# VHH binders against q96fz2, part 66

Target 1, 269 residues: q96fz2
Amino acid sequence: CGRTSCHLPRDVLTRACAYQDRRGQQRLPEWRDPDKYCPSYNKSPQSNSPVLLSRLHFEKDADSSERIIAPMRWGLVPSWFKESDPSKLQFNTTNCRSDTVMEKRSFKVPLGKGRRCVVLADGFYEWQRCQGTNQRQPYFIYFPQIKTEKSGSIGAADSPENWEKVWDNWRLLTMAGIFDCWEPPEGGDVLYSYTIITVDSCKGLSDIHHRMPAILDGEEAVSKWLDFGEVSTQEALKLIHPTENITFHAVSSVVNNSRNNTPECLAPV

## First folded at step 5 (VHH)

Design u68 (framework vhh_8pnl_2)
Fold by ESMFold2-Fast, scan of step 5:
Structure u68 (fold): chain B 269 residues (1-269), chain A 120 residues (1-120)
Amino acid sequence: as target 1 above (269 residues)
Amino acid sequence: QGQLVESGGGLVQPGGSLRLSCADAGFTFSDYDMAWYRQAPGKERELVARIYSGGSTNYADFVKGRFTISRDNAKSTLYLQMNSLKPEDTAMYYCAKDYVLHSGRPFDYWGQGTRVTVSA
């Protein structure tokens, strides 16, 4: 996974993340650094994306089932990194393979500290090989969405105008991530950065791409992944596997250039 | 992102064979499409072979049947097996990786190259 959409305005995104804590209390996640959230239809590595993480990471005695939402840099910068500029990191940490996560120090160490997060997106993009050419067909991949009377015409949302009407009740894609905290050697704010865990593609996506992000399907999986105070690393890793509960449609080549940030990036062709 | 290091080039006689390797220091090799390009003296860099993240391959017409591209995701290494080498194959060979198709973007992930010379 190397390209996502996360375009919802902050208030709509926050409501989409409503959850229940361990006591059954309905809550909205509390924002950290909300001004760093930049909505976009076309997010690439090194940009900031919103993630959910346990409140216990920030407050020693907090209930570990309570959630913070914070923008983090896509591309994990290990806490041990000694250069002054994170862009000089020579290793690609955009994704982390599930089968080697316990073998790679950059991922094993933060995972051992409970630094699990849920990466939020409208969905993600993948590029399918086209036979006989160097051309690739982009697809937008996302959770199946609930059809409502408010989502435009009674038929499928097959146009950009109909897509605009579905965002008010959009089910966000929830991907398993690992984050770390890096302190600049010359001082400054702590940098929070994340990687997306990847798994073998499910049967439904195998014709598009052979890898997919580890998707946490439903609130039970999301809660267990985030709750590092009650759920061990070993138990949390049992949540990391391919899922078939996903849908997709082809999109235009407009999405290929990450500088294009318009609804056309998601529109069915 | 990541550093690519090519090796395996050398001098061979026409009809000979070489195997090139490209080691990727990045952590997510399996998520990338990988390619071999070459640049002969006085010519532009051209695609030789591509292997997609899903394992499918594509070859330039001038190497079909002679070259085989392969990858070892566990070792984060790309290979090019070159058989029946011709003087026209003399070039600097470059490893490249592409996270996704970056149309119009200057996202070049290239190695330093390894030299292949085919002559008596």
Scores: ipSAE 0.000, ipTM 0.101, lowest interface PAE 21.6, mean pLDDT 82

Design u69 (framework vhh_8pnl_2)
Fold by ESMFold2-Fast, scan of step 5:
Structure u69 (fold): chain B 269 residues (1-269), chain A 120 residues (1-120)
Amino acid sequence: as target 1 above (269 residues)
Amino acid sequence: QGQLVESGGGLVQPGGSLRLSCADAGFTFDDYDMAWYRQAPGKERELVARIYSGGYTNYADFVKGRFTISRDNAKSTLYLQMNSLKPEDTAMYYCAKGYILSSGSPFQYWGQGTRVTVSA
């Protein structure tokens, strides 16, 4: 997974993340650094994306079932990284393979500290390799959406009012991530950065790409992945597997250029 | 430390069916991912099917639609239902147990295998 869409305005995104804590109380996640959230239809590695994580990471003795939402850099910078510029990291940490996550120091160490997060997106993009050509067909891949007469559909959206109806009740894609905290050696703000765990592609996506993000399908899976105070690393890793509960449609080549940030990036072709 | 014991192999005609079982005498079956591998004489051992501790299944292309992997956690037993068997399915079938999602060498424990022969 190397490209996502996460374009919802902050208020809409926050409401889409409504949840129940351990005591059954309805809550919205509390923001950290909300000004760093930059909505986009076309997010690439090294940009910031919103993630959910446990409040216990920020507050000693906090209820580990309560959630914070924070923008984090896509591309995990390990806490042990000694260089002054994180872009100089030798390894590509955009994704981490589920089968080697416990072997790679960059991922094993933060995972052992409970640094699990849920990466939020409207959906993600993949490029299908076509036989006999260098051209690739992009697809937008996302959770099946509940259609109602008032919510509209992505294929019918042709104006700002119609797009608003599509997104009002959009079910966000929830991907399993690992984050780490890096302190610049020369001083400055702590950098929070994440990687998306990847698994073998499911049957439905196998013709598009051989890998997919580890998707946490439903609130039970999301809650267990985030709750590092009650759920061990071993138990949490049981949630990491391919899923068939996914849908997709072909999109235009407009999405190929990460500078393009318009609804055309995810509109059906 | 448990021992894996496969059973259910045998000789069948093409188009026939067999159900393989793998019993785990250990105490942690529910925590592990399980798989079936096979090895024909003179060939490398190859993955047939796997089932994660959470129940998701994955199959090799050459068995899709014909084989079904399943597990019974209460009985600590892994199954492989093999339908529409072909002569090329002839092999020794091995049960494997490990943590697929947590290491680069996911399978720590292996059974001794059960032989499947498909011939006229």
Scores: ipSAE 0.000, ipTM 0.144, lowest interface PAE 17.7, mean pLDDT 83

Design u7 (framework vhh_8pnl_2)
Fold by ESMFold2-Fast, scan of step 5:
Structure u7 (fold): chain B 269 residues (1-269), chain A 120 residues (1-120)
Amino acid sequence: as target 1 above (269 residues)
Amino acid sequence: QGQLVESGGGLVQPGGSLRLSCADAGFTFSDYTMAWYRQAPGKERELVARIYSGGSTNYADFVKGRFTISRDNAKSTLYLQMNSLKPEDTAMYYCAKGYTLSYGSPFDYWGQGTRVTVSA
């Protein structure tokens, strides 16, 4: 997974992340650095994306079930990186393979510190290889959305005037991530950056791509992944597996150019 | 690597009382959440009570109304006052210091434990 959509305005995104803490109290995640959130239909590595993480990462005595939402750089910069410029990192840390996560120092060290996060997106894009041509077919891949008389869908029947209704109750894709904190050697602000854990593709996606992000399906999985105060690394890793609860549709080649940031990027063709 | 040392355990009859102490020879006691955990033979370690740096407390349902956790920041000492003890309270009691205070957390410091036996 190397391209996502996360276009919701900050207030809509925040409401989409409503949750219950351990006490059963309904809450919204608290923002850190909200001004760094840049909504886009076409997000690539190196850009900032919103993630959920436990409040306990920021406050020593916080309830570990309470959530912060923060923009983080896509492409994990390890805490031990010694250069002054993160772009000089020689490893591609956009994704982290589930089968080798405990073997690679860049990932096992932050994982050992409980630095688990949930990466938020409307959905992600993948490019299907087409037989007999070098042209690839892009697909937008996302959670099945609730179909009610009150809720729209990404159906061809929706009019442009009713398109906004689709997003009011959109179920965000929740992907398992690992983050790290890097302190520039020359001083300056701490850089928070993340990687998305990847697994073998599920049967439903196998014709599109051989890998998929590790999707946390439902609030129980999300809460266990985030709650590093109550859930050990070993237990959390049991949540990392392919998921069949996913849907997709073909989209226009407009999405191919990461500079294109319009609804056309995810509209069905 | 914190030097957490528990004391006050022992043999007591049902309905009796014990006061456990945990002395912290480490650093910055007042900044940490402190907790008491227990582990009975053949069972997993479970949280009994915790006290946050600000003084707020949480208790497991099975000890509510019977046990009281407290801290003395000047003495870097954690206490557990145990009243109306039951045979089911028989366990090794562990002092913990950290942010998360969950078994297996990389941020937790643990003591060696003190044994509490409740029997006739």
Scores: ipSAE 0.000, ipTM 0.113, lowest interface PAE 18.9, mean pLDDT 83

Design u70 (framework vhh_8pnl_2)
Fold by ESMFold2-Fast, scan of step 5:
Structure u70 (fold): chain B 269 residues (1-269), chain A 120 residues (1-120)
Amino acid sequence: as target 1 above (269 residues)
Amino acid sequence: QGQLVESGGGLVQPGGSLRLSCADAGFTFSDYAMAWYRQAPGKERELVARIYLGGSTNYADFVKGRFTISRDNAKSTLYLQMNSLKPEDTAMYYCAKGYQLSRGSPFDYWGQGTRVTVSA
């Protein structure tokens, strides 16, 4: 919920996001600001991460089922924010609780404008509280991956060639997000920023952490969340719930320092 | 950011037909889902029909099979074709434009309404 991995090169990430539009046409999402995408094994709040959103947010006559992929700042800056520096925001908008999303102006306002996005990651990290110590055990949490003879599993990759095979057909984690557009008071480019919606953890994750991101499991859920032209806020919110379709493994404390950006961050201990 | 202008209301006998229109003078019509709401005397305002950007529609059970909602993005106009009108359809009809189209949403734009009376 507070740390992710999203390390795939742009072309691999784009292919991993292949989808069908409403007419059944196979498509790849079109990039906005691709040069702002910075792959990393260790993404923290305030950094940019790739999100999917409906093309209709940018093009007046676009089919709302067509998708754009764009880097956005993690940590939602509300459109009504009046300071010149987003870092001066007094509240943490890294996550948005599902149970109060319609009560918080920072989230209700953009949600009412259809500003739903899907946050992309290899997976996310959580730190398990260990009784009797101040140390926490980090875990990498991700979708179950299809095991092929070529790739095997992430834990089985022991060489650079094998690691490349693991990522060739990686199923990206797709998390429900809300974004907003903020215009700096003194002028400049519009800032696009997002928050990840959180829910109670599923049974499988309850021993690691009490909360988890709202994961959109499968293309039907992803398309309904993104399609603000066809799917109302009320209908989209029905997609927000815990999922058991998740797996994890313990990782090294190397991930604790957000400056560390190496494969060791997600490698099994 | 234009205002919504409704027209087409009037007095009809039971079984009659009316076509309501809602014109958006602004340049944002195609960016929003559109809806028709109604408010009968002594009742709360209720959704009649909704049309999304892609043309999908939702209807209240009490109008299914009798009313048809449609939009013309080139003309920035929303329509409601009302057939087989009943006395129970007597109400003020409102055009709404907004991202969610929820009742009371601060982002919904509302017309001033057009009155439909089904009687002699």
Scores: ipSAE 0.000, ipTM 0.135, lowest interface PAE 15.6, mean pLDDT 84

Design u71 (framework vhh_8pnl_2)
Fold by ESMFold2-Fast, scan of step 5:
Structure u71 (fold): chain B 269 residues (1-269), chain A 120 residues (1-120)
Amino acid sequence: as target 1 above (269 residues)
Amino acid sequence: QGQLVESGGGLVQPGGSLRLSCADAGFTFSDYDMAWYRQAPGKERELVARIYSGGSTNYADFVKGRFTISRDNAKSTLYLQMNSLKPEDTAMYYCAKGYRLSSGRYFDYWGQGTRVTVSA
């Protein structure tokens, strides 16, 4: 997974993340650094994306079931990285393979510290290789949505006002991530950055791409992945597997250029 | 039903006044647009008044000059001051909570309602 859409305005995104804490109380996640959130139909690595993580990461003795929402850099910079410029990192940390996550120092160490997050998106993009040409067919991949008169469906959206109705009750894609905290050697703000865990594609996606993000399907899975105060690394990793509860449609080549940030990027063709 | 609790309804004579309240026991009241809807027997729910998170208001033509919507963010409470009540104002009154209009539509979050009867 190397390209996503996360375009909802901050207040709509926040409400889409409504949840219940361990006590059963209704909550919205509390924002950190909300000014760093930049909505886009076409998010690439090195940009910031919103993630959910446990409040316990920021507050001693906080209830580990309470959630923070924060923008983080896509592309994990390990806490042990000693260069002054994160862009100088010699390997790609956009994705983390589930099968080797406990073997790679860059991912094993933050996992041991409970640094699990849920990466939020409208959906993600993948490019299907077409035989006989060097061109690839892009697809937008997302959770199945409940069809209602109010929300509609993305395939029925034909104008900005109809798309507004589609997004009212949109079920955000919730991907399992690992984050780390890097302190610049020469001072400055702590950098929070994340990677998306990847698994083998499910049968439904195998004709599009061989890999898919590890999707956390439903609030029970999301809660267990985030709650590092009560759920061990071994228990949390049991949540990491391919998901069949996914849908997709072909989109135009407009999405290919990451500079294009319009609704056309995810519109069906 | 949910975390919105309406109160203040009752029986009143034509020309009388009532003040409805809606307490939000949930989260982040100040960030939401709030509205009062009503439903008379055998009719669909209709918008009476809306107050945006920024404080701007919008009223249905049939209540302009008679009803005033207001909010107290410190108390997480929405109000509807109803003056010069008419028999046609008889309905169940519902509190609704939703998005900023520029961000989308209301999600279906409603109170259980409070009954207003205007009769001699």
Scores: ipSAE 0.000, ipTM 0.104, lowest interface PAE 19.9, mean pLDDT 83

Design u72 (framework vhh_8pnl_2)
Fold by ESMFold2-Fast, scan of step 5:
Structure u72 (fold): chain B 269 residues (1-269), chain A 120 residues (1-120)
Amino acid sequence: as target 1 above (269 residues)
Amino acid sequence: QGQLVESGGGLVQPGGSLRLSCADAGFTFSDYDMAWYRQAPGKERELVARIYSGGSTNYADFVKGRFTISRDNAKSTLYLQMNSLKPEDTAMYYCARGYVWSGSSPFDYWGQGTRVTVSA
């Protein structure tokens, strides 16, 4: 997973993340650095994306089931990284393989510290290799959406004005992530950055790509992944597996160029 | 091991200044992120300012331009310089120490607090 869409305005995104804490109180996640959230139909590594994480990471007495939403850099920069420029990191930390997460120091260390997050997106993109040609077909991959009277599916939108109604009740894709905090050696703001855990693709996606992000399907899985105060690393890792509860459609080559940031990037062809 | 000990609180008039200190008896002070929180009567604790182990800082909007957080690693002491104090700054001020590698919380250690009252 190397490209996502996360285009919802901040207020719509916040409402889409409504949740219940362990006491059954209905809540919205509290924002950190909301001004750094940049909506886009075409998010690439090194850009910022919104993630959910436990409030307990920031406050000693916080209920670990309460959630913060914060923009973080895609591409984990380990806390021990000694160079002044994080782009000089020798390893590609955009994704973290589930099968080697406990063997790689860059991921094992923050995971052992409870630095689990849920990466939010409208969906993600993958490129299918076409037999006998060098062309690749991009696909937009996302949770099945609940049918509503007004919103419908993306394919049901008749005009651009009707597409806004699709997003009012859109079920965001919730991907398992690991984050770390890096303090620049020459001073400056702390950098929060994340990686997306990947697993073998499910049967439904195997014809598109051999890998997929570890998707947390439903509030119970999301809550357990985030709650590092009550759920150990060992227990949390049991949530990391392929899922079949996913859908997709082919999109135009407009998405290929990460500079293109329009609804056409995820529109069905 | 050791308790965080805050000092420097007191009564000041609006527009006055105070400097709070927090002494950390721990021997690895330089490895920790440090923060000042406050709690006004009848309200929850809120973050005032944070300083990371490398020296970078963050401030709550309500104190930007008036308060300055700093640290002296050689003395294992955290400071909060408070200028242009307002009645709404009246609160108990707490020093907090977080271990950046702690999975339970970034601020696991708290002091007893020092009281700041801004009143004529």
Scores: ipSAE 0.000, ipTM 0.096, lowest interface PAE 20.6, mean pLDDT 82

Design u73 (framework vhh_8pnl_2)
Fold by ESMFold2-Fast, scan of step 5:
Structure u73 (fold): chain B 269 residues (1-269), chain A 120 residues (1-120)
Amino acid sequence: as target 1 above (269 residues)
Amino acid sequence: QGQLVESGGGLVQPGGSLRLSCADAGFTFSDYDMAWYRQAPGKERELVARIYSGGSTNYADFVKGRFTISRDNAKSTLYLQMNSLKPEDTAMYYCAKGWTLRSGNPFDYWGQGTRVTVSA
């Protein structure tokens, strides 16, 4: 997973993340650095994306089931990285394989500190290799959406008014992530950055790509992944597996250029 | 009241300089992250500068190039050197002490503040 869409305005995104804490109280996640959130139909590594994480990471004695939403850099920079420029990191940390997460120091250390997050997106993009050529067909991959009279279907949207209705009740994709905090040795802002955990693709996606993000399907899974105060690393890792509860459609090559940031990026062809 | 005591505030003309100090009466100063915040009347409290236990610094955009945060662990003292002061810098300045990166707690100790007035 190397490209996502996360285009909802901040207030719509916040409401889409409504949740219930451990005591059953209905809540909206509280923002940190909301001004760093940049909606886009075409987000690539090194850009910021919104993630959910436990309030206990920021406030001592906070209820670990309460959630913060914060923009973080896509591409984990380990806390132990000693050079001054994160772009000098010798290896790619955009994704983290589930099968080797406890073997890689860059991921094992923050995971041991409970630094689990849920990466939010409208959906993600993958490029299908076409046999016998170097051509690649992009697809937009997302949760199945509940269709109602007032909400549209992304596949059936054929006018601007219908597209507006699609997003009002959109179910955001919730991907399992690991984050870390890096303090620049020469001074500057503390950098919060994340990686998306990846698993083998499910049967439904196997013809598009051999890997997929670890998707947390439903509030129970999301809650357990985030709650590092009550759920151990070992228990949380049991949530990391392929899921079949996804859908997709082909999109145009407009999405190929990460500078293109329009609804055409995810529109069905 | 608190263990953090700010000093060095006062009245200064535009373009002038002031050095703020924050003395920590505790005995764990070197282990903590330190910061300067400010609050003007009718406005929200805002971060001015932060210095981590390891020595790294962070500045708000509106003070970059004009202010310098530093610490002296042997004296348990935090400093803010303020140059090229503007009327917009007029505020109550607060010293804060905490474990922002390591324990997830942003700041657990605050001083009572020192007033800075920049006026002709």
Scores: ipSAE 0.000, ipTM 0.126, lowest interface PAE 16.6, mean pLDDT 84

Design u74 (framework vhh_8pnl_2)
Fold by ESMFold2-Fast, scan of step 5:
Structure u74 (fold): chain B 269 residues (1-269), chain A 120 residues (1-120)
Amino acid sequence: as target 1 above (269 residues)
Amino acid sequence: QGQLVESGGGLVQPGGSLRLSCADAGFTFSDYDMAWYRQAPGKERELVARIYSGGSTNYADFVKGRFTISRDNAKSTLYLQMNSLKPEDTAMYYCAAGYIYGSRGYFDYWGQGTRVTVSA
């Protein structure tokens, strides 16, 4: 996973992340740096994306089941990185393979510190190779959405009035991530950055691509991944596996250029 | 995988000294923060001392000036030098390996413990 859509306005995104803490209390995640959130239909590595993480990462003695939502840079910069410019990192940290996560220092160290996050998106894009040509067919991949007589399916909602209503109750894709905190050696703001864990593709996606993000399907999985105060690294890693609870549709080549940021990027073709 | 094995515990008189060791047998020791915890009968487990992967140390107030934590990354071994021992130091001592973030320790690896008894 190297391209996502996360276009919901901040207030809609926040409501879409409503959750229950360990004691069953209903909550909305509290924002850090909300001004850094930039909605887009076409987010690429190095851009900021919203992630959920435990409040305990920021507040001593906080309930580890309470959640913060914060924009983080896509492309993990390890805390030990010694250069002054994070764009000079020689490793591609956009994704982290599940099978080698405990073998690579860049991921093993922050994972051991409980630096687990849930990466939020409307869905992600993947490019299928076509018939011996260099041309690739893009697909938008997302959780199955609740279909009602008013909202219709996203594929059938090609009228403007129905299109806007699709997003009111959209189920956000929740991907397992690892983040780290990098302090510039010459001073400046701490950089929070993340990677998306990847697994082997499920049967439903195997014809599109051989890898997929590790998707946390449902609030129990999301809660356990985030709750580093109660759930050990070893127990959390049991949540990392392919899922079949996913759907997709083909989209136009408009999405190929990361500068295009319009609803056409995810519209069915 | 990975395992920690403590040694060096024993019976000692008040005012005496002991050195505890904790050997790593399967993971990359130098990447981990390490700690010594203790648990006396009928009490909860408490932190004694921490040593971060970078070498900095923290001590519980009740052992400051008496105990010294150190590590040898080449030998994959953690040490606790205990001087001026008191009857109140009597406990099972456990080593732990993991990561420290803020005030909390996230330890996936624990030893079986070594017993320290301080009595006349």
Scores: ipSAE 0.000, ipTM 0.136, lowest interface PAE 17.8, mean pLDDT 84

Design u75 (framework vhh_8pnl_2)
Fold by ESMFold2-Fast, scan of step 5:
Structure u75 (fold): chain B 269 residues (1-269), chain A 120 residues (1-120)
Amino acid sequence: as target 1 above (269 residues)
Amino acid sequence: QGQLVESGGGLVQPGGSLRLSCADAGFTFSDYDMAWYRQAPGKERELVARIYSGGSTNYADFVKGRFTISRDNAKSTLYLQMNSLKPEDTAMYYCAKAYTIKGGSYFQHWGQGTRVTVSA
């Protein structure tokens, strides 16, 4: 997973993340650095994306079931990184393989600190290899939606109110992530950055790509992944597996260039 | 968060106007969809008007052209301007605060209501 869409306006995104705390009270996640959230149909590594994480990461004695939403840099910069420019990191931390997460220091250390997050997206993009050509077919991959009865329903809106209907009740893709906090050696603001855990592709996606993000399907899975105060690393890792509850449609080559940021990036072809 | 408190109801003659207000004591008002519902004696509670967090509005057919819903996010207050009132508008009016739960469910918080009576 190396490209996503997360285009909802901040208010719509926040509402889409409404949840129940452990007492059953309905809540919205509280924002940190909301001004750093930049909606886009075409988000690449090193850009900021919104993630959910436990309030307990920021407040001593906070209820670990309460949620914060914060923009974080895609591409985990380990807390132990000693150079002044994080873009100079020699290895790719965009994704973290589930089978080696406990073997890699960059991921094992923050995971041991409970630094689990849920990465939010409208969906993600993958490029299907075609035999005998360098051209690949991009696909937009997302949770089944209330308004996705047939393939090609997204982006077919012919009026502004029809577009509002598509996104008003959009079920956001919720991907398991690990984050870390990096302090610049010469001082400055702490950098929060994340990686997306990846698993083997499910049967439904195997013809498109051999890997997929670890998707947390449903509120119980999301709550357990975030709640590092009550759920151990070992128990949380049981949530990391392929899911079949996913759908997709082919999109145009417009999405190939990460500078293109329009609804045409996810519109069916 | 917070409690919803409605005000502005009263007795008015047919053809008159009233402005209802709903104050939210919480500080997440701008993130919620807000709505006005009403319940006449012996009838079910029905949606009158909704205003989404983004500002778009929807109205029940029976109030279109007569009622206007609006919000002031800085004051955490919802309004309903009611013009050309009819006896059929007589009801208890309720403010509702709603949000989406993953999976498509909506949870609603209700105020205690404010009474509107349209009678000579």
Scores: ipSAE 0.000, ipTM 0.125, lowest interface PAE 18.3, mean pLDDT 83

